# VHH binders against q9xhz8: the designs that were tried, part 6

Target 1, 326 residues: q9xhz8
Amino acid sequence: MGDTKVETISRLAQWRIENFGPCSFKKSDPFKVGIWNWHLSIERNRYLSVRLFPELSRVSKEQPPVAKFVLRVSNVGPNRRFYISPVYEKLLRTTDDCVWHVDSSFHGRFTIDVEFLDLKICPVNGGEASPVWPTDATMQSISTQTTLKCLSRMLEESILTDVIIHTADGTLSAHKAILSASSTVFKSMFHHDLMEKESSTIHIDDMSRESCMALLSYLYGNITQEEFWKHRLALLGAANKYDITDLKAACEESLMEDINSSNVLERLQEAWLYQLEKLKKGCLMYLFDFGKIYDVREEISSFFRQADRELMLEMFQEVLSVWKPV

## First folded at step 23 (VHH)

Design L1
Fold by OpenDDE, fold request of step 24:
Structure L1 (fold): chain B 326 residues (1-326), chain A 120 residues (1-120)
Amino acid sequence: as target 1 above (326 residues)
Amino acid sequence: EVQLLESGGGEVQPGGSLRLSCAASGFTFSRYVISWYRQAPGKQREWVSTITRTGSTNYAASVQGRFTISRDNAKNTLYLQMSSLRAEDTAVYYCAAIGWDRSGYEYDYWGQGTLVTVKP
């Protein structure tokens, strides 16, 4: 009976060889692991040379494998000997990328095993290799996505909601647990409710229903960029009011991205109001360092009349800092 | 040792005003969201007001417009200015630092309370 086809189970490939016969070289049939077909080859010289390599294909060329693996060679019989390779971690593109030399002669039946410990796709254009098999990171990602979908459904379908939120122009239903987990303020509000009450009502009269929905969407992890942009000022207010630090930071960053002459003074005021130091600094830089104060010359007087004295002082200090007398 | 000590309670007539204080010690006061709660006789403890680290305030609907929560971080003191007091405001008032850290540890520090009695 001739050599068997390479059989695979999970991350293991096994090639059963009857014997070399008159040959000094044998190549296995292709076997599939991951997204590649693979071959094993054996060469008998001074040593038994075992090679693992992907079948040349478009896939292997465009997405070459980085494989972490161990090779094992064992004879069949009562005097079974096992030879184990070191753990290899190699980019495998050609037949010569990995060669294991075994100092043994196999005259009869023997078996070659390849155990893949890890397998990654190496991008041709650079970047991080992508795992073929799930890793902790991938699992976390999957879990995270699943959780987010779940949370989204809980909100959208009002699954076991236990708090009614009265907004300026409507009502929403949410979960005290989610709100409390996101905000110490909500935690404080619901502290006893969580223990003693099944349902509660809160009032967020300074937000519209739509804005509040955006807030909830954020908290539940399903907010879109569009919604965020649309409601970022309201969200900032809410973040500040309910001490949602991450949201506040996100809003600040967002507002920093699109500072222009039409909004810089307003942004500066907002930065002051909500103590957004980065945004404040950004606005000041825009106005004074970049000299864009001239672009708002028509509005600046009105702004100065309304601005907090401390803000004005800070602005003045900034002017002094950038002013370079000739 | 973490301590919250309420003071300022007493008897007041309807429509009157009181100012409660809560002196905090044993923790970094400025880093905490601090709240007032109250418990009326025979009732469950209820949330009254919360002030954030940055001074943002929230109030229960029942006290909105009548009570003002404030804090002095330099003095590690929380205040509750109560005005237009009603009979239904009669309760033991508690200050609390409630929250959690990044590790998920829950903080639940409570004072012993101060009694406010609104009586004609």
Scores: ipSAE 0.593, ipTM 0.863, lowest interface PAE 0.9, mean pLDDT 90
Fold by ESMFold2, fold request of step 24:
Structure L1 (fold): chain B 326 residues (1-326), chain A 120 residues (1-120)
Amino acid sequence: as target 1 above (326 residues)
Amino acid sequence: EVQLLESGGGEVQPGGSLRLSCAASGFTFSRYVISWYRQAPGKQREWVSTITRTGSTNYAASVQGRFTISRDNAKNTLYLQMSSLRAEDTAVYYCAAIGWDRSGYEYDYWGQGTLVTVKP
């Protein structure tokens, strides 16, 4: 009894109407789906009109729903007849945002169903609406963050480490599997001994303990921006030596962002040595296209004494392409 | 079809030198990290040296300073210059390309090996 209540389960809502004949309008009690209370209402004119709308509240005003849904009207009984709406996908603020005109009339006893296919919260300041229900993207994000925490613990707590790295000024412990999955050089190095019972040792004598720890932090997904910035030159060398291409590219991008007159010549030489095309072009642009070569004129002679002949040719070509020196 | 063919093995006196070659075919040689391995009779195969796509080199501690890996991408050939050879260097030496390409597809290619014998 009481035909204003809407029953809900999962993403479904059902309003059972006991008697719609003497009245031309009915409105349901509120029902909760997502973060909002909702109403259904019906009107009879020449045909049945069905409305779905959120109850006016602080929540619906500040965070209105973007809903994807289907409505269904059906009679009750053994010879069930039903009508189904198009799939609606709408921002719902008021009663006028969704009106479904059923192409038949219903009298007396019938049922209205809503299936919510998707619900999103519209942001107050604009932008992309956020989903109410978990998506594949949300689960992937949870899985990724959990994995990063596990890798962090493995490194920080030395859980089941199987290799000792001797650096210039200390030792570190790590996992052959992580190193091998990250670097074709380490994969080759450990190809036949990944599961040895005793810890293997490797020597990385060209890195300090601190810079090698930064490398490990990168490989385990734990490197901070501060740690990266502090060690980016050592990380560049290591990325080149161990064929870690994404790290090499990240170091290159970072070194491009703070080119200045005190470092540009050294960075040009490093870009040549490590075959860093973007950094090379950035240094050339800084020197010649923006004319900063005047700021390094005392240093340029010593640079040319050490520079590769082909690099000097590229510098000359840049001069010819952008301006005429005296 | 991918092929790696080693050559240059032979008998040498202690302190002597040999140069091994590995001719590669059936793939774009310059895109691969390539390594030398060795296996002494009755022993596990062990890593010797690796050279990257850009020419960076890494060596096992036992050969550091005595062996030099190099590549000639124009000739699709990997080299191992071995110097100051010792009895412990006696082994079958294998050329291998092990890793993954830029698309992440794994590769694991091996040569048939070439025997190096260092006399007592």
Scores: ipSAE 0.499, ipTM 0.865, lowest interface PAE 2.6, mean pLDDT 86

Design L3
Fold by ESMFold2, fold request of step 24:
Structure L3 (fold): chain B 326 residues (1-326), chain A 120 residues (1-120)
Amino acid sequence: as target 1 above (326 residues)
Amino acid sequence: EVQLLESGGGEVQPGGSLRLSCAASGFTFSSYVISWYRQAPGKQREWVSTITRTGSENYAASVKGRFTISRDNAKNTLYLQMSSLRAEDTAVYYCAAIGWDRSGYEYDYWGQGTLVTVKP
């Protein structure tokens, strides 16, 4: 009985039958497609009946397949004939869920093919079935995650670095291509030497090694929220200095989120220094429109003595805008 | 049409000073990162200094402390104040705007250069 095996490749299964009598029944060995084992069976009374069904198991009971497939029966020999089923799309739990009656007789030697066009796992609660095979969106996600892993390795293992960064308290290695793609300043800096084989040096004397590493982690796509939060003021300064517009905006948005009476004056000064219009307006509203200036009265005199004259004018204009004549 | 026109080059003694200007037209000057480059005879063009749209300055190590970049957005003009000049500073100096706009389109605009010669 060497004719019970089903050969599978990709989404195809083929059962070669060597000898089948006029009133007979045969069931194939199980074959795996997706997460299930499957059986084919054939039965001949008046017609040839072909069945496709999952093997009864915990998996098939709890996660039954929704399958889209086509069956084909063909004889072997010089006068090849074959029959092709309609495309079935069915939830398959039992042997009775798919029966294909072939209108012609087949005896002796013939083959049965299954082509799975789609295969899904039916959810327990009756929601949408989930595909067994990856979609295009899944491949994009895998590609993105692979890229981020590669960039992280390039930075952490110093793979083929071509620039040395001298910080205030140590050195780091990096890649000119990454820096140039992320910053118009670095792009300008390296414009004619991206093809140089010798390592270049740059100096970032206004950052610690740790804060500069946070900057690199951002540029390589692997900065953590903890690293960002810890270094966001240094990152703001670097983003301004190196014209990294998205990082500058992210720092601004973060600093707006936690404005309070203990930090608002310092944040107003930073917003002025780095030309952060949203943060500046946020601080002014906090102080004057919401009246929180009274919470900082001990600090405000020192702030005014040190503030830029044009900033003081804007603060005064905000006070006037709160007051409405008539 | 974008134009960058350098001026102010000339011959100076070692240790001398010179001020270069770059007049810009055909774009919104204040919205651009703009730079100075130089090319010595027989050498590849190299970066000298960059000033960002917010006025942040960056310098090559070879000129840091001796050169000062600045911009006057009202006059659409970039400047390079050079001091303590050395023979190695002899080059054609170029004004350039290189980068990308807010939509991600690259720009790469160059002047024709102005020659600075520092006597041996």
Scores: ipSAE 0.467, ipTM 0.850, lowest interface PAE 2.8, mean pLDDT 85
Fold by ESMFold2, last read:
Structure L3 (fold): chain B 326 residues (1-326), chain A 120 residues (1-120)
Amino acid sequence: as target 1 above (326 residues)
Amino acid sequence: EVQLLESGGGEVQPGGSLRLSCAASGFTFSSYVISWYRQAPGKQREWVSTITRTGSENYAASVKGRFTISRDNAKNTLYLQMSSLRAEDTAVYYCAAIGWDRSGYEYDYWGQGTLVTVKP
């Protein structure tokens, strides 16, 4: 093994050069760090140029590395000199993407050390670069996804359910612990019954089986966007009735995002009913700041005949605040 | 100091009506979900009704249609209007505030109870 072999341990690579000076170029044998094989090369011109690049392969083409390195070059002997590179993050596709220009004092016998500080896989078609080495954030994400799969299985397979929910048009099975942990109303309902092994029954007569399943899907962490969109008004009502504040807020934000002239008056009444301050202000801004009240002129009379008198007072006060004379 | 004080209990004939009150002090009443529970002699305490901060009402099946829970946040008072009373409604009735704060610390506050007796 001449001096072409790079020794690796953990995140470190070391290339010991035994004789370099009369040669203008030398390339190492491949060495593996992460999922790629790498090469180091050296060339002496004006400076010692050191290159680090992944071996051209299907892996490096389809999943190129994004990396941070520190390069250290040192000679051997009692007068040991060191070069230490700055640190930059680089996407590495070619031999020219990571080049260090080290001063010319290194010749003959010297050592090149590379420390891989961070190493990620960059998908060719975009998306998020993913770390090669696990971090605390990565383990937390794995743990969370595993938990979501467990909860989904518990619901779908009815694993050790302990409550039967009677809806308007069918029944569902669920877990008292999940319901109690997510809702102060269910916590109160089951306060003295949580540890009993016998199944309980509850009645949710104001929801269909399908909308109640959407509620359970939310609580167990596996509701789809399609289910949410289809049932968001029923979910809003349930979140208000059972004091599920994060769901109530999510429904409110969703209803704000698609305010239009065909729904704004209805949404204003819903915001009043459920005490949704953001949605109420959003509807008022749509109607008055953007002047869309003229798009609903025929519907406004019917709205005022049905609206709470205090809501109409708030509408008038908002008109005055927007159009206040100077 | 947090206090819940029930009142309005007494004896009543079958089919009669009675209204219980729970006066609350020492906390922001309007921010709490508040409930009624009852405990008959020799029985486990059971949930009766809950009212949310926004006034949404929930009832146990045994009392739905006969009992009405309400709250008056201006007076810091919880009410339970009981109608069509039956012998099985005889119990000590408690009000309670149960929940958790933003850091996850659980709270539960209980009153001393008021006795309701429905005559045979």
Scores: ipSAE 0.474, ipTM 0.850, lowest interface PAE 2.7, mean pLDDT 85
Fold by OpenDDE, fold request of step 24:
Structure L3 (fold): chain B 326 residues (1-326), chain A 120 residues (1-120)
Amino acid sequence: as target 1 above (326 residues)
Amino acid sequence: EVQLLESGGGEVQPGGSLRLSCAASGFTFSSYVISWYRQAPGKQREWVSTITRTGSENYAASVKGRFTISRDNAKNTLYLQMSSLRAEDTAVYYCAAIGWDRSGYEYDYWGQGTLVTVKP
């Protein structure tokens, strides 16, 4: 019976039916959209009932589709009539999950169209549904990843580098444009060089080559968490020195994550040195609000001898703020 | 109107010292990274030194150890203390604010410059 085939183009599936005949029920052949095979079925009673459902398979069971779609039924001939369904957005697992009822006045040849507006994969474990077709977010992701790979390559392979960085124990090559885009200080340094496209040399004597590479990795968007963690103090220094605001913030957040009794005083000193208000507050809270000052009682005297007077004042004020009078 | 006005330039002997000032007005001085540039006769303008909002200092290799940049936010003034001056330090010195503000707006402000001449 030659009228069960469904043709697909892009997000459209079309089922051409020659005649309903004496039958009250017809089911289409399977057609593929996304990762699923689909079927259309029609049933003629008082109304024409149109159903869209995925073929039962392991994939459809484990990864059921969430489909946004419209159905259309039309007759073939000079007096063409069209019926259009509402827009459905449904999780489709069984044959009865979506039924559209249409006037059954169709005699002879007619066509059923399914236009998929959106299609998502629903994970069995309750996670977020993933789109089958690219979205703006996916495109941005692809573009971003491509750019990052490109930038990484430019750095690693020294593609058209125009600045030499002298570090404490080595040299690196980089791009003035990237540095200037990320740092106000570098922008200032290279302001005229950029205009004249001259090569330049800078000295970062207070950083090792390895730390400086971590800095560049960050600026070029390819730093790993491990590298960041390893070099975060050096990165913080660099961020402060070269006015890299986002890096400074990232370092501050990182240092906030692992405050403990063994590092809190050092962190407090760093917070003071680099004017990290959040970190400073966090350290003070750890020491005084949470009462962890007792855990560092052996080190606190040494700290007080070295601490800035203003920091000490702030510490004292914090003590007063949390002090519970007996 | 944003203004940067340099002063303190003049003639000095080799090995001498000079202090330049840049008075800023028309913007929130403390929120800006400020720099010194210089341009010698027949040469391109070159970066000399930059001081950040938080007071971090950076210097060109040619002046490192001899020049000191500083700022007084209360007075809206940038300074350049120059010591051990050399003939090659002869130039017009410019104060400039180049960068982005907290909102991401780009700024590019320059003074008129002050002449420093190092000669025997």
Scores: ipSAE 0.799, ipTM 0.941, lowest interface PAE 0.6, mean pLDDT 91
Fold by ESMFold2, fold request of step 24:
Structure L3 (fold): chain B 326 residues (1-326), chain A 120 residues (1-120)
Amino acid sequence: as target 1 above (326 residues)
Amino acid sequence: EVQLLESGGGEVQPGGSLRLSCAASGFTFSSYVISWYRQAPGKQREWVSTITRTGSENYAASVKGRFTISRDNAKNTLYLQMSSLRAEDTAVYYCAAIGWDRSGYEYDYWGQGTLVTVKP
C-alpha cells in the first residue's frame, strides 16, 4: 500500500500511518534529508517503539550522520493526543542507535514527525564534524576568506595602487585606502588628497624593503607567522610610528612570550623606548621577582651604565617591592 | 564642545623662525593624535606634521629637518617650531584632530587657522 512513504519539507519529515493493527512492525520507504537516505520504523510490544536510522550505504558507512532531532507521534482527528521525544543528538549508524519508547500505544491511523534541528557529517579520520547546512558563522568565515584572497591579489599584483613607498633599499606599491584605514598617521597624511590625484610618494627610510613588505602583508591580512616572527621588532617600531595599535599590542604580546636571559635586557630597552608597559613589567618581573638577574651578571653593569635614569628608578622600585622585611 | 585655537602666526624674514601653538579644550587631549596642516593662497590644504598619543612625530618631506612638532599634555597644547623659513612656507596653518574614537566613529576637528607670512 501507499502508507510507507515519508513526506519531507525543509528539515521536517512526516510519516502518515493509515493502518497499524495486526502487524507488530512497519518500516518506511527511504526519504532524503541532508546527504543520507533515512528510514523510520515502528514496532509494537507493550508500547510503541519508534526508530530513526540511515539507510545502509557507502555514504552512511564512510560519512555517518551526527543528527540533532525531535520525534513526535500523534493521532489524527479533533481530539489530538501527541507525544514528543527528548531532543536527541546522536551519531546514527544502525537501527539500535535511536530507539524512542512512546509511553502509550497507538493503533490504526497516526502520524510520526521528525524535525532535524542539525545535521553533521562525521569526519573520516577524526576532527570536528562538519555541518550539512550553512549557518551565520559559516557564511562569515566564507566571506572573510574571500576578502583575504582579494586583498592578497591587490598587493601581489599591484592592482590600481596609488602610493609608492621608498624604503631604505627599494620601493613598494600600496593603496592609500588600506594605509589610511589602518593608521591614524596615514589617515592624517592623506586626509585632503583629491580623488583621481596622481600617485603619492612616501618615504620610510628606517625600514628595509623586506620589513616594509611584512608590514604591508599585515595590513592586507596575508602575513605568515614566519614573516611576523622574523620582522617583529621592525613591525613594533612601525606600529608605534604609524599608530597601528593592534599590531603594536600583538608585537608586545609576542615579545612577552619568549623572554629569556639572552634577550631580557634588550627587550627592557625596547619596552622603555616604545612605552610598552606590559613588556616592561614582564622583564622586571623576570629579572627581579624570579631572580633571573643573576643569569645576566656580566651584561647588567653595561646595561645600567647606558640605561635611562627614570628606567633605573623603576628597576630600583621593583627591587624594593621584592625585598620584604621579616 | 571641542575647540582648537591656533596662535603665534605673523611675518618673518626668509631663514627666520616662528613657534605656533594650538590650545585644545573639550576633550582628553592626551588620547588624540593631533596634526598641523597648511593652506597657501589658491592651493589645497596640505598635511604638515602629526604627533601621536605617545609622542611619535611624522613630517611631510617638504618640512622635515626644519619643523618640529611637540605636545604638552599637561597644558593641552600642541606646538610647531618652524625654522629656516622660506617663501613657500607662507600659508594659513591649521591645527586638527582627525581619527576614530573607540567605537569606530570618525572625529574631524579643526581650528580657524593662524597666518604665517614669509617675506620674499
Scores: ipSAE 0.446, ipTM 0.843, lowest interface PAE 3.0, mean pLDDT 86

